# Designs tried in a protein design chat: miniprotein binders against Protein PET54 (PET54). Part 5

Target 1, 293 residues: Protein PET54 (PET54), of Saccharomyces cerevisiae (p10834)
Amino acid sequence: MKASSKAIKLVLDHLKSTGRVLGSVESGNSATISEKTASVNKQQQLQEKKPSVLQYRSYNPYLVKEDFLSILPENLYKKRGQFTNELDFQLMKVRDPKYFQFKDQYYLFFNDYNSLTEYIKLTKHSRINKIRVKMTPLAQPLPTLLTKLQRYSKNLYNAFRSSEQYFEGLNEKVDVSGEFTTNQLRSILDSVEEIENKSVLVWNIPTKLRSHDILNYFWFYNIRSSFKIYWDDEMKRNLRFISFENSHDAYRFKRNYHGLLAKELLTLSEKGDAADYSLEMDDSKILIEHLSE

## First folded at step 10 (miniprotein)

Design b36D (from N5 with T36D)
Fold by ESMFold2-Fast, scan of step 10:
Structure b36D (fold): chain B 293 residues (1-293), chain A 102 residues (1-102)
Amino acid sequence: as target 1 above (293 residues)
Amino acid sequence: SDEVRYLLERARFLLMYAQWLIRFAEYLADQGDYEDAIELFNEALEILEKALDLLDQARKKAEELGDPSLAEKIRDLMKEAREKLEEAEELIQRAEQMLKEK
């Protein structure tokens, strides 16, 4: 709802102005030692907190945090003291750790279990893009989830560097040391987001085009790395990972080539004249997923 | 276990591909390109049927290896694939209806 989004902005602006007033009062030596100690203890507890995870299943990969906030009741934000960081969460698209494909689900990371249950209660009759929401707490233990997130992060980083590092890294164990904390999660998400912004997955680039050919053909997109992650010989389908020096080139690449027939790329290349060109390959479409979308 | 892993990797790859075909076909239908949308939905059906075949093979091998937990997880994936197949069939019927009304 547009009205709900406006209410959120007004509440955030109010919280910012309230914080400045509080800061001004504190600079006036208004805080007692006991009040300061309580504030410090709250900050330490927040850094040590383990997140609670809510799972949402959706075939739509384009959902953003605002979509999940907009389904909260408008009156929640208009009531005095009703909007709090308790309903805040970190959003993550769930991707396959090896092939990076969107797995038709989202994770919402809340600071505690009470926030998660309150969000479920407030949204159980809501709809996102006309589809009724079904959200469930993730049954998976947090250490298991952390291992999966670290594996995804490591594999994505390796792919961003080079095909060689990606394939070498697939067989390495992820060393997960320490607890799954809100701070550690934020670090992982920030790292992942930077690479996702600069990367795409591409279905059905003609198999006759090797990695070198793709770098030469698309030279003006500032490609860092390009290689096939997976291919199925029987169905004659392939999935390629391409990373760029900047997010704008990734965006331009998807905009310009998403939905083209694969054969059109070959006709733009002298390699399109090859005698043993497949009809199935001629008819396939280039489908592009920008990982941050 | 390597054979089951290979079959599962192929099935998962094809399931994800089918979902991208369905998503693009829905986009084309929203643009009024019903004929192109129907072609992509039909391609998605063929891919989903192949994925189900691979999953069934993986399930049988998991059962033969005495891993009922893995077999149950594969049955869950097969259920999801069948649901996507039914949804794609419904989308084809709706697109065909819209095309006939023109």
Scores: ipSAE 0.371, ipTM 0.736, lowest interface PAE 2.9, mean pLDDT 77

Design b40E (from N5 with L40E)
Fold by ESMFold2-Fast, scan of step 10:
Order: structure tokens, then sequence, then C-alpha cells
Structure b40E (fold): chain B 293 residues (1-293), chain A 102 residues (1-102)
């Protein structure tokens, strides 16, 4: 009840602020008034602007843009040129801003409101991996979304650079300054994508392997940063963040080591010989997520 | 038991789908697209009525099987569905009023 009332108020406020009284103005005083009203209307429109973003919840962390395109009607899916101008979107996995873990949801960023509503209409009876599509428009206003994404981007970039920068930056306030625009949003998304392409999250690396052990053992992958980012006290397992100088090395690292037994990695290290008894019963596999996958 | 479970699975899916339609319609109204919002609210009403029919069938079968606890849980779901119906009807009336004033 309250939500629909607020939605109606936003539309009414927008209509009231359009300055429709500003018809044909030709005098100096009227021109000045028209310019002032237009400036105020522009600020109010930006403050009340909601981003054209769909939220999709899924436990599957491996969905890619093609999965969201494949649920469109067959004739549109096969005519990819139509998506370039009308139904194109940028896909983003929603991650924890501190630990970078997937938060069981995706954002689809559309260029405009009409593209978003058309996509919903075309897909409302569709399924992704046998699950009915339930996408909702994101209720967050653009400034709130930009601040959230900027916080993630900052923390991710700091982690990419070094563990020291990451930990120093965690509690710093993030301010998105200037005009809140879709161009700022795209810039943040592009920055995020660049670093995600060069980064992985790794579960079940033996706790005895320290950051310098990992850098020495994997020296040929051009690792930039490696540190434990999270500890799961209930499951007694650690999550490690590793960044690389280039995306190809991140891809190779995952390809080569994903699914390896944790104890095998420990026995290959200089610390393995003395400590392998402690992992005799540990059948844990090294699980690697390439952040851009 | 298996028949009741099947009806409840279908009803629960329809309730979740109707909830999604209501949220989508609210978003459309927020953007000033009252005509499309009313269409989506009306679709939600149809889906909720179908869910209520399935829940009523499940309730009757649970009562016939002598499971009053299950029947009571189903009545709770039916109450939730009716509350969503009333909410959607109110939102339709509001959107229609806004469209008339536009």
Amino acid sequence: as target 1 above (293 residues)
Amino acid sequence: SDEVRYLLERARFLLMYAQWLIRFAEYLADQGDYETAIEEFNEALEILEKALDLLDQARKKAEELGDPSLAEKIRDLMKEAREKLEEAEELIQRAEQMLKEK
C-alpha cells in the first residue's frame, strides 16, 4: 500500500517538475525563469531516476549472458542484431563487497526502461536451467546502487593490488561524487569486469600454505596478490583471493588446479613433508572460481 | 498424500509467480506506465485465483485423509493468497484512478 503510494507520488512529482508552463518564452525575465526551472527539473529528475536493472536470484554461479539470451523467443535469439539496439544488457554477478563471494543473484543492466520491460514480457514464461524465470526490477535508486557498486569496485581493485591495500581500504568511506549518470555506472561496471577477469577465489587451500608459499609455488602464473580473505568458522575452511597480471593466467590457474585434492598441494610444498599426516583424512578438493565466469 | 503434495507444489509455484507479477506491476506504475501495470495486476489476480482453487482442493483432500494439521497449514496459505488478491485489487483501483487523472 505504502509502496504503490510512493510510486504514484514519484510520477506526480516528475510531471509537476517538467515545467510545461515554459511554452514559447521570448523575454529576458521569462527566459531566466525558464532556465532556473529547467535546472531544478534536471536535478529532481536525476535524484528520482531509477536504474533500468533487473534482479534475478539463482544459486547457480555459472550463468552467463547467453543463458539469459537463450530464454528469449527462438526467432529473436537467432537474430542477434536486434539485441544490439533494443534488448541488449550487461550481466553482473552480485558479489559480497568485502569477501567477493557470489550472493545468489544477478543484475541485468539495460540501456533504458523500454528494453527492460520488453525483456520481462518476452521471458516471463521462460525457464533458465529448468527453473521458471522470476526477475524483478531493482528498487534501489541510482545513487544507492552506484555507491554499492563503487564500494565493491574499490575493495576489488585494492585486493588486486595487494593484501595490505585491501585491509587498509576495507573501512574507508566511499563517496560517488558528481552527477549520478548511467555513464558513471558503465565506468564502474567496466572497471569491475577488468579486475574480475584477472582474479580468482579459492576454497580449501591448506591453511599451512602462507601467501609467500603460494607466490613461490605458482610463480609462473604471474600472481600479483594472494591472501586469505575469509574464514568459515562453521565449516573450518578458508577462502583465498588470488589476482594475476593478466586474465589468461587466471584462466590457466583455474583450469590446471580446480578439483585437485588439497593434500596433494600440501605434499608438493616445502611444508608438506612435515605436515601431511594432519591431512591424511582430508579429501577436500581445491575449488576455484574465476570471478568473471 | 501424494495428490495433496502435488497440488501444494503447483499452488506454491503460482503464489510465487503472482507475487513476482505484483512487484513487476508496481514497478511499472512507479514509472508511470499505468496501462501495462493494470494488465500485469490483472494477470496476478487470475494466477492467485488459480492458486486458491488448487489450495482449496488440497485442503479438502487433507481433511478427507484425516490430517487436520496439514489442512490448517493449507488454510494459512489460502489466507495469504486472499490477502494478496485484496492488495492487487486495491493497487488496480489506484492505478486506474491515476490513469483517469492523467
Scores: ipSAE 0.000, ipTM 0.206, lowest interface PAE 17.6, mean pLDDT 73

Design b40Y (from N5 with L40Y)
Fold by ESMFold2-Fast, scan of step 10:
Formats: C-alpha cells, structure tokens, sequence
Structure b40Y (fold): chain B 293 residues (1-293), chain A 102 residues (1-102)
C-alpha cells in the first residue's frame, strides 16, 4: 500500500549526495552510466540487508569508545587515522527512553557489514576490564534502533529543559526520517552526551522534599532542574532527575551524597522544623547515577 | 488491562532498580569493598523477589482476563528476572569468598 520503494530511492539519492549512509550493504562502486554497465556481482546476488550494529552487554556503565578501540591489535590501534578508519564506529550507551537508566548494553554502529565482521574477528579473544568480550550482531532493523535513540534523545532533551516538557513529550510520537547519515548520528550522540554529562538520576530522595526544596537546599550545586520521574509508594522507592549548569557540579553532587541514608539528608535539610518526623523509619539509601558514567 | 499494566510498570521499575544495585555492587567489589558490595547485592535480591511477585500477580490477572499471549510474555519476563536473581546470588557467593581471602 505504500510507495516505499520509490520513496527509499529518493532518500538514498539525497543522502548519497550529503554524506555517508549508515547500514550500507551495497558495494562501494559508483553509479553506472547505463544499466548495461551495471556490476555483474550486484546482478548475480540477491540484495540482502546485513546487520551493521554490534551489541555488547556489560554491567559497567563507564566504557567509552577508547575502551573498544584499545582491544584491537597493536598495529591497527597505533595507525589511527588510517587503518582504524575501516573499523570506525559510533558508540551508544543504551539507556531506557523513559527513565534514563543504563540498560547494561552498548551498541557499536559501523558504516557497513564488512567493518562489523572484521571488528568481531579481531576482538574474538579480547577482554575489557578482565571480562571476555562477547559481541553479537543485532537482528533488529537499523530504523528500529534509530527510533529508540531518537526517543531517548527527545525525552532526555525535554527533561533537561523542564519537567513540564518531559511529561508532555512522553505521549508524542517520534518522527524517523528513514536512514540517517553518519554525521547526523554523531551529532545526536554528541548532543546526548553533553546533556548526560550534566545530569544525574537519584534514587530515594525523601518524598517530603519537593522540587523547590531540592533547588533551595542544594543551591550551591547550580541545579538547573529537578523533578520525580517515578515513585512507588509500596516499596517507598522513587527516582528523580536532576540536571546541573555544568558537569563538575553533577560529579560533586554524586560524590558527596551517593550512599547517604535518606534520613541523614532529612536531618541536614529539616533538623529544626522536622523534629516530630520519625527519621528512624527511613533506612533507604540515596543512590546516584551520573548519566555520563 | 489497566491493573495488569500498572503491575508491569511497577515490576519494570523494580527490575531496573535491582539491575542498578547489581551494577554498583560489582563496581564496589572491583574496588575491594566486598562488605558494602554484599549489602547492595542482598538489597538487589529483595527487590528482584518483589519484582517477581508483581510479575506473578500480573500473569495471573492476564490469565483471568483471557489473554494467554500477554501471560506468556509475562512468563518470559519472569524467566529473565529469575536468571538475574540466580546471577546475583552467585555474585554474592563470589564476593563472600573474596572477603574471606582478602
């Protein structure tokens, strides 16, 4: 029912003129002058969509692109700007699009299937932080993965702007333009990283402390925005998003308050006025995740 | 349907919380702080057990509502949660052993 074949051709023609196309499964041959000069190899092979994304599962949220490059053989790693161009990829830390929590997964976006298979071959027996590397090609279509990235990016950007924009944005559909160029993906990942550097997720801040209380009590951390993403009354657990004017304040906040008992935070914030509140009833710990780490 | 969605949302939230606790506990163990790591792993076990309870409630309600496909998807989530629970138990045993060995 959809004229997708003609639409896809027009999009591919456009992207071909503006940059590299992610997930390209075609030979690097230039366009022929006429159909009679078309590649015999292309004519003989059925066009198959091959994966160009690798999944790496790890509980470690601190991995960066350099960690995945450093496990390559010495010869390739030392020839940066030459040999590594054929194995170049974009790294994505997989986070929940609604709650922003790390999902113990990384995606490596390669330009083509050949680069992906070569990377697997070269890293087959490698280790990252003493853990054996297990890379699996993703069966999911690239547009599906890009939709997840766009949804995460949009929701994170909205949260960074305000709680109102975050909650309003959750019900909106994300537009996917089809295939992205390598430069567009890099731009999105860079934008996401900038916001992640300035943002934390905080578990178990006492429910009595509202957004304005957090801003007032922690004024010296230059907090930009603070709001609850979720709370569970039965388990007495909650998740708050806090963004800062700079990454250093996000780092300091985590360093100073991570692992603190929630009752100790209330003592510091409301000691005099909260004398009648039974602090002994709240043994939950303040747990902080800095989104860039 | 709304009640099943509510139970699933709660279970999903708790599964994410438990996963975060396990991740942080592994980090602490890597730094040599096995005592604190064990505390976080044990909290993760409690949270995973609660998540499994919520998933079981959701499965039963999906079956009562005559949605066997939803019930099967919930069983798949329960299987994943049980696998994480077993993994967390193994990590606790390893951390306890390392604590004894220093």
Amino acid sequence: as target 1 above (293 residues)
Amino acid sequence: SDEVRYLLERARFLLMYAQWLIRFAEYLADQGDYETAIEYFNEALEILEKALDLLDQARKKAEELGDPSLAEKIRDLMKEAREKLEEAEELIQRAEQMLKEK
Scores: ipSAE 0.197, ipTM 0.604, lowest interface PAE 4.9, mean pLDDT 74

Design b43D (from N5 with E43D)
Fold by ESMFold2-Fast, scan of step 10:
Order: C-alpha cells, then structure tokens, then sequence
Structure b43D (fold): chain B 293 residues (1-293), chain A 102 residues (1-102)
C-alpha cells in the first residue's frame, strides 16, 4: 500500500480546487458546484456504509477460525473441498488498545454483507464447546470501527518496535483522515495479523528479571522487544509484552514456558542470591498467550 | 476520580488473570492432571475475591462522588466476577470427583 494513493489524492484535490472546466459550455450553473455536491454525497454515503462484521461474545480466548468453520454444515466444505472458497472471513480477537488483553469478544470480517447473512442463517442452531452460538452484526459504522482498529494497530506496531515507541505513542491521537474504505480496513487487519503472529503476552515473569535479563536468558528465541506493559505491586503480578523476529519463535516460546512456575525460571537461571529467600516468594505460574491464537 | 480509575484498572487485570488461570486449569483437567487443575482453580478463586474487593471499593467511591451510572457499570463487573467465581467452584467440584475416580 505505501503512500502512493495518498499522494494521488492530494494531486486530485488540488486539481478540483482550481475549478477546472470539464468541457462545460454553460454559463450561470457551475459544473464545479454540481461536482462538489456529488463528491460530498459520495463521501457521506461511504461514511454511513455499514461494515460486514459479525460480533461474537465469549470468555474463551482460544477460539480459532477452524472453530467457526466447523459449525457450518458438512456439505459446504465438501462441495469444493475448501471452506474458504465458500464463506471466507477473517477472524480477529477484540483486544484492549493499550494492554492488548482479550476483551471477551471476536469479530468475523466478511467480504460482503450477503456472506455475513448466509453465515448467520447456517449457524443459528450451532454450538461451540457446547455453548449456543449467538452472532450479531456489528452496529457501529465503518469510520468508528476503523478508528478503533487503527488505534489498536498503531499501539501494537509501536510495541513491536520498542518499549520507548510504545509509551511515547500512547499520548498521540490517531489521525484517521481521508477515505473510509474496505481496502483501508483490510490493510489494517493484515498489519495487525502479522504483528500478532510474532508477539506474546506473558503473566508473571519473575520481578527480579529486568528487560535486558530477559533478552540474555532467552537469547535463542530471537526476541525483538520485551517490556512490562502492566504491573500490580500489591498482588505482585505483572504482564509483559514480548515480540520476536519470526512467528515460529513466538510459538516455541509459548510451548516451552507456558505453565511453568515463576520460581522455577529463577532457579534455572541461577540469578537469585540464596539470601533473597527472605523476600516475598513468587509462587505464580507463567501464563503465555500467543496473540494470534 | 483517579482513585476509582486505578481500582477499576487493577480489578480488570485481576479478572483477566483469573480467566487465564481458569482456562489453563480446564486444559490441564482435560489432559487428566486434576491435581494441578484444582490448585489453579483455587488460585483463580483467590484472585476473583480480590477483584471483587477492589470493585466494591470502586463502587462505594463512585456512589460517594454522586455518579450512579458508573456505580451501575461497576455492579455489572461485580456480577461478571461472581459468575466466574461460581464457574470455578463448579469446575473444582468436577475435578475433585474425577480425581476420586482415577
């Protein structure tokens, strides 16, 4: 995508502002005024366009696209041998824009509204993990959704780059100017998916391990960025964001360390002084979420 | 107030942490590790009780500030936390039953 479409738009806006005569021979009724009115009406129509998005509320953070495809009738995927050829959608976990925590909600992004309504029709009596599926079309308009997703995308990208960029970026407002299009939405979703594939959230990395200790202890996982995104001093709980150079390393990290006792990690690293036994013991488990899971 | 916001932020993270513990414990129970699952469900109960305490403090402060709409939203979060507590208690009973039948 880059900036080429934005540059073209700026050129077109300049040409429109110069009041070009497009072969109109009539005096009195300005063709430029009629064109401006049509452009305003087109922009208004695009801003009011409802996105083809289904919302599903669930406390289960481990649902994947296959779970939503498996509730469709068997004949649908057998018909052509591929589910994605029939009712293609992109699944997204709704995450907090600052802390990236799952918000008990999924979005299913469909290519068109007909696909969305067909999915609802085919799944109205279905269950996921024995719970009846209730899918509802997202009520909010495209500009509102796009602004929300852009904010999440920007914060996620900044965290992927570094802790400094993340914290500096939190105070910046998202400037969603220009056209609110489905192509812009798709671009944001693709960008988010790429970074989520390379990132994990980790509860309870031992407080004795600083950011540089994490990089040194896990040197063989190709960690790009690691920092505490939240911490609670009273409960001695912390949430760390870790990004990796590739998705495979993120997967391996979760596979190898999810569910280990935080104390066990310190013992393995040999970083603790024996005299530190007098300090409050961290008996919590290391809980890891691969953001794309 | 900033104090209410701080309490709500803490409560929200503890609720999320408890949910992670519950889902991990369910996974372990499904794999047949009922002993570890019970331990994690009990950890979740403790975290949920702390979250409820923080929410109750936030609700009281919201009421003192004369913000009934905020107090009502906090009561909704408290209801959510109580539902998670009940779920965890039921899952503990089920895991204990399965452990007896090993």
Amino acid sequence: as target 1 above (293 residues)
Amino acid sequence: SDEVRYLLERARFLLMYAQWLIRFAEYLADQGDYETAIELFNDALEILEKALDLLDQARKKAEELGDPSLAEKIRDLMKEAREKLEEAEELIQRAEQMLKEK
Scores: ipSAE 0.309, ipTM 0.693, lowest interface PAE 3.7, mean pLDDT 76

Design b46Y (from N5 with E46Y)
Fold by ESMFold2-Fast, scan of step 10:
Structure b46Y (fold): chain B 293 residues (1-293), chain A 102 residues (1-102)
Amino acid sequence: as target 1 above (293 residues)
Amino acid sequence: SDEVRYLLERARFLLMYAQWLIRFAEYLADQGDYETAIELFNEALYILEKALDLLDQARKKAEELGDPSLAEKIRDLMKEAREKLEEAEELIQRAEQMLKEK
């Protein structure tokens, strides 16, 4: 199968269209049926609202939603969990659309502006990992943000499909149609999260190891695909994208190989003895980023 | 301007690599491995200097091509790279101090 950014957009559009159609499904005169239809219409209206975005800058790539919830007063968090999800948000790590590297910032997507301002008030004097929290409402227009998110989503999906689709896709324009709605955002984040859970970025895998060598050498990790996103010949550095059949194997791969010397992979490989590599590559460490970690 | 794009792509790649070296070095320093952390911070300094050189070349070529907007964006990247250099130098001094106290 040759899935593309167009296929992702079709799925997202279908989910949005299906939501609208569900709101119009009514074929009865009973109060119960009318009440259900009204409830569905209210949910559809909430689902179609434009999100409000808060940005947080941090060099720490390992922050999770719990870190942002834990800085709220405990009593308020328990109250909100029981009676309302008013302060609920979706968390996103901001990644480079081409190289998928973490860009030292997080987005918090709130259902409305009031929830965003309430969160700011409650966290004004808080700290995450000993660092004072400085959160700012995103000044960037929503259509501009949607274009960035769709470009990232498109490129990530193409990379997950194959090396060929990734490089071909870099030359395609992103077709940004429709409004940036909560429903569209959730669909994008869900699709991105699924791929991120199954993917890693790896620096400094020896250039002597080709894609089929990687697949054979790491056979028990159930690798779906691997390819170099970029390599620098002068500096003898490379960045490889590897995707797995499941998220557990991506996790295990990082756990087992992150921080190892690149030359250790060559000594475990039958190709090590004939390697034509620089001393710099021999001493380099393998650095791994699990995209959802 | 294929040449400017090539230089910028190399510079961006090296900036990303240096940032990841700094993150890993900070992790190691937090774990008490100051010797390895200092080694990686020094590698990051070297990589950042190479990135700055590539950015400077790209800036000059952008100016020659009459693209002041691109030249300004490159200057912004150079400023970010210099800030990372200063940060890495400070982290090295801190790690060296901690190593002496170990």
Scores: ipSAE 0.385, ipTM 0.742, lowest interface PAE 3.0, mean pLDDT 77

Design b47L (from N5 with I47L)
Fold by ESMFold2-Fast, scan of step 10:
Structure b47L (fold): chain B 293 residues (1-293), chain A 102 residues (1-102)
Amino acid sequence: as target 1 above (293 residues)
Amino acid sequence: SDEVRYLLERARFLLMYAQWLIRFAEYLADQGDYETAIELFNEALELLEKALDLLDQARKKAEELGDPSLAEKIRDLMKEAREKLEEAEELIQRAEQMLKEK
């Protein structure tokens, strides 16, 4: 428990330093009296409970919780129904802690083992996007999985703040625990999702465009932070992290630029300098992943 | 070894980029754009072949340094790359077949 409490505090304290993600969740001055005084005994029991876990492997990075709920039988599944509440779970999309790329797997965290077994029974013959659902109880220990989540959360938060904080944070050794209660996991996943909603990964933005050029080219998208997170000089390819002030701008950015030829960004320059840059560019496409989608 | 680490980082970058191209190409094929999908699958194949060459170089250097654990880890990455290459080849054949039918 000590190690779990310490690790959670480190993550939550880092997130609170932005005043955005957890400032209103882990006690704010404006919270109502009734909300602050929720039953302490019930909350303490929930804090001590550990989740049960199902692993789902899929190359599709766009699955959301609703996709896993929609495969339940219609006769038993109601969005507002008691049955949906009894099968409640938290969805984790697995991402690389350093480069944030999707790792072809999802985890479903259930409040208890009975909910997990019932979900398996009800979805045994179901399909998601025409592929038969194969869900497995976690093969990896929960401590390993939660350590990966803590490292991802820390690195994502640092990237959201600035490129400098991201790179400085990569080599910092964090003493992490591998265990969380259901409530603690929910708080961390909610905080991570808030940043993911405002962030994209972008392949192949022209290498000649520096961070300040990106801010100028896309001034109307309210970009907060933009930097190359991974690159190869010989292949002249790069992966860029971009965060926005709001989730709608991240959505609009992906919608408008995903799949465009990288050299076409240069033709949109008001100076008309496209020819000078495009002659040295490959016919690579801009590929965008919205981290929360 | 810094040289082995450099080769591994380059190979991992190419593997990640190839996976992005495969995902995008599969999406385009689902939308009926088989011509563009084939082009992107072929680009992914070239990247996977380059990644395998870098991994082979890294494996040989790890063996020279007497690090069998690192060499084994590199062999696992090479196996993953070969599996992705085989998958991309199968997807190209399917997309080419769909083009011939139209």
Scores: ipSAE 0.274, ipTM 0.668, lowest interface PAE 4.0, mean pLDDT 75

Design b47Y (from N5 with I47Y)
Fold by ESMFold2-Fast, scan of step 10:
Structure b47Y (fold): chain B 293 residues (1-293), chain A 102 residues (1-102)
Amino acid sequence: as target 1 above (293 residues)
Amino acid sequence: SDEVRYLLERARFLLMYAQWLIRFAEYLADQGDYETAIELFNEALEYLEKALDLLDQARKKAEELGDPSLAEKIRDLMKEAREKLEEAEELIQRAEQMLKEK
């Protein structure tokens, strides 16, 4: 696909004239004669029911904004990874709001529909990590997507603080009464990324290991909190959330234990009686996802 | 319904675990460990089939309770599970082909 400076210029001109697709943080009715302007803006919103969010499906949870910029023609992607706001978007990894599992998809939030269509046009023949890029506009309304993001952010923050706050917070309503702006979305994504960098999800840590045992076995990783977030009594499987004081320890933890047999965790223990754990010998592999690397 | 919610939570748990197995198996296949990848894909397939059975049970109960909206949501989850099952089967075939070329 041939990209040109002319296409970039057309998108820039549109962005300058149209403004942001997301709502405004301006206080309501600040002007004396604004009813006609507000009415016109509402008509434009009703006429422009076009999507501004693209969905990309991928099993890879480690794609970053640079991966989506690098598939654009070189004219739009500077050598230093510096990208101006000509075809700017915000990238969101879609995670389950309650269990934090990556949902095998990404959302790209564009300022307007024209930017979205131009991105599709420029990338239709591209690949990310050898996989053909297939982008689809999202059918879901933007407020619905933002509500899910806010719920995820709140639950993740609570989990990072403690297991008690996580479970207490699950039934709390998310405040969605505010106007959603580009700045608010960026702020939420930034705060989420900071916690994600310090957190992992782990399948198949032996069920009899308590939080104290886990802190003891991994004392040198500076674990902040650890608790079972999802479990099934019949399947005898559990998903554990672990947060660390810093992102480096989260990275080291995944590097050292991902793919290890669960039974090997028990045999590496120098403190417990091996006989006490023999009934929990399991050939299951420890599966670790670092929420953001 | 507590019963429908229980079936749905079990099915979602199995779907979630199966997705993790598929991702790890793909990673191993990329590293050239096709034997282990095939084992994990087959394990994921078993969990996806079990999830579909639980979802079908939940759908039937939702219909019996007169909740067509819930039944439709369950059908959407069943469609998602079937798509993942077909994808896992294709990945197994590719890994088996690569293994034969060794």
Scores: ipSAE 0.303, ipTM 0.695, lowest interface PAE 3.5, mean pLDDT 75

Design b50R (from N5 with K50R)
Fold by ESMFold2-Fast, scan of step 10:
Structure b50R (fold): chain B 293 residues (1-293), chain A 102 residues (1-102)
Amino acid sequence: as target 1 above (293 residues)
Amino acid sequence: SDEVRYLLERARFLLMYAQWLIRFAEYLADQGDYETAIELFNEALEILERALDLLDQARKKAEELGDPSLAEKIRDLMKEAREKLEEAEELIQRAEQMLKEK
């Protein structure tokens, strides 16, 4: 909150400096010209409040922006020095706001609706990893989309800080007030990306290992917070959130432990779990998702 | 209904878990580890069947509560789960065939 107030003040100070000459021109009253300018400004502000978003459904969580650019016609890259400025977009993996799981959906945020429409036309017959692409404009109104993104951002930030803040924050209502703009969307997406780079989701860490055990065993990783987001007692499965001080540690954690047998972590416990064969052997696999991956 | 919500949360969690098992199993199959891949695909089938059972319970409760709209949305989820189950079965058959060829 306090950081937002400082940022706003800096922006306002800059605009005051820049607008001094323009203010002199604007106060030069021609009623007809002033009305035309106001009408154009209204249209521009209204269009800015309607971000153009494409939805793509895919079970593959590893798609990156380059995958969506590579399906554009070859001649478009050649004409523009091998990039597509007019069709530029920001890519987002759609995640559950509570459990942070990938929801088999990508959002492509375009600067304007014309760019979105052109991208659809150019990719109508294209394939990503041999699957025909089917992209549809997102039907949600901007306030609804922003509220959902703010909820995800808030919950992710709280989880990054601590388990206590995460659980306390789940029942808090998210109110988005003021103007709804593409700049606000980009700000949210950038904030989310920063935390996702430093966070992993882990399936099946043995339930016998408490959060303190995890911190002790993985002390050489700079873990910020670690807690179970969900667990199913009948199926004996769990999902844990772990955040790190830097993205490199998150990357190495996944690299080193993804695909290991959960029972192998029990044998490494300081409590000597390896010597207690009366416990049911946990043969499930540890599955790790680096959220920015 | 809190009961329908609870069943749906469990079902969605299990569906996501099954999807991760399938993706990891596909990775292992690509690396030539067909035996482990088949084991994980079979675990995914078991998880998907449990998810479908939870969804069916949620659908019945939604219908009993007089919410046909919610029941229809649950049927859509059940259809998606059945499609994933069928896909996993096909992947098992493919992996078993590849195992025979090695």
Scores: ipSAE 0.422, ipTM 0.746, lowest interface PAE 2.4, mean pLDDT 75

Design b53K (from N5 with D53K)
Fold by ESMFold2-Fast, scan of step 10:
Structure b53K (fold): chain B 293 residues (1-293), chain A 102 residues (1-102)
Amino acid sequence: as target 1 above (293 residues)
Amino acid sequence: SDEVRYLLERARFLLMYAQWLIRFAEYLADQGDYETAIELFNEALEILEKALKLLDQARKKAEELGDPSLAEKIRDLMKEAREKLEEAEELIQRAEQMLKEK
């Protein structure tokens, strides 16, 4: 199909051009000399500060805050007091800013560096799922961390809104000239968590199903946005982003369709046309990641 | 160049997909469905092998373009892919052993 091949090429060219523009922005190109000077001075000030963030590397994407609290000594974990509050943190899965896949890393955001240091001391001999815990303070400068967080947050929000906003947003520069406070960082993390609760990534939806077909087959879910983030035509595999009006629908969607064969899913949705689609899919299973789990 | 970026994007996509197959297969093995788990692990091995071929092509092109730092990063990614292949092979052997005991 020459028309389909041409359309795929145009999308890939768009993704390539978007990556190049973002690379140029990351390289430090600026609009004016005055703006460059102000931006450089701001970056220089931020580079002198270390964030209060721990990095934990793990291939397990299903770790939750409770897993990191349970490795603390029992008296601190169960205590309703200052020690528990002093060791409080926000957990974030590190995701690719463009494709949203888990990057085998967790960040633990502490209120201050002393809390971070204390957590390390208390957990140095602990294990999660029988694996010895090795947590390290994030060495990268604050501006680098803020740029990554803003890029991920922006792209995720745009994807949540629509495919058009997502693809347009990939070409936009990230503004790092503003000040970040602990409250602003917390607000960004809370916003990200809200959208992640309402969003899924889906592998192996049949290639014949277009975005409007997905909306029609799943009309009883309150889908806000649905589009292919990536696809490989030679392998006939694709990764689709779907967002919902509420987190319950995202949960229901994963519960009902995760692990089903593509042919089984379509048979439930469209009796007459399902047979045609089943011929396009091997024994491939629909794999769903709820971004918040 | 654009060709190296295309090969890398495809390789990254296949590596992500293989990781998902491995996770789901491990879940099924934990639930006692060893036959389906073995099928998915084998599919992951095929996908990882395709990813390695794309990475090797990208590495050769990066070297031809005179970018040794990019070629080295690609070699690191190839090492990660080979480690995942070894892990998947071990998981297949374990699942086959559990299936014999069933």
Scores: ipSAE 0.313, ipTM 0.716, lowest interface PAE 3.7, mean pLDDT 75

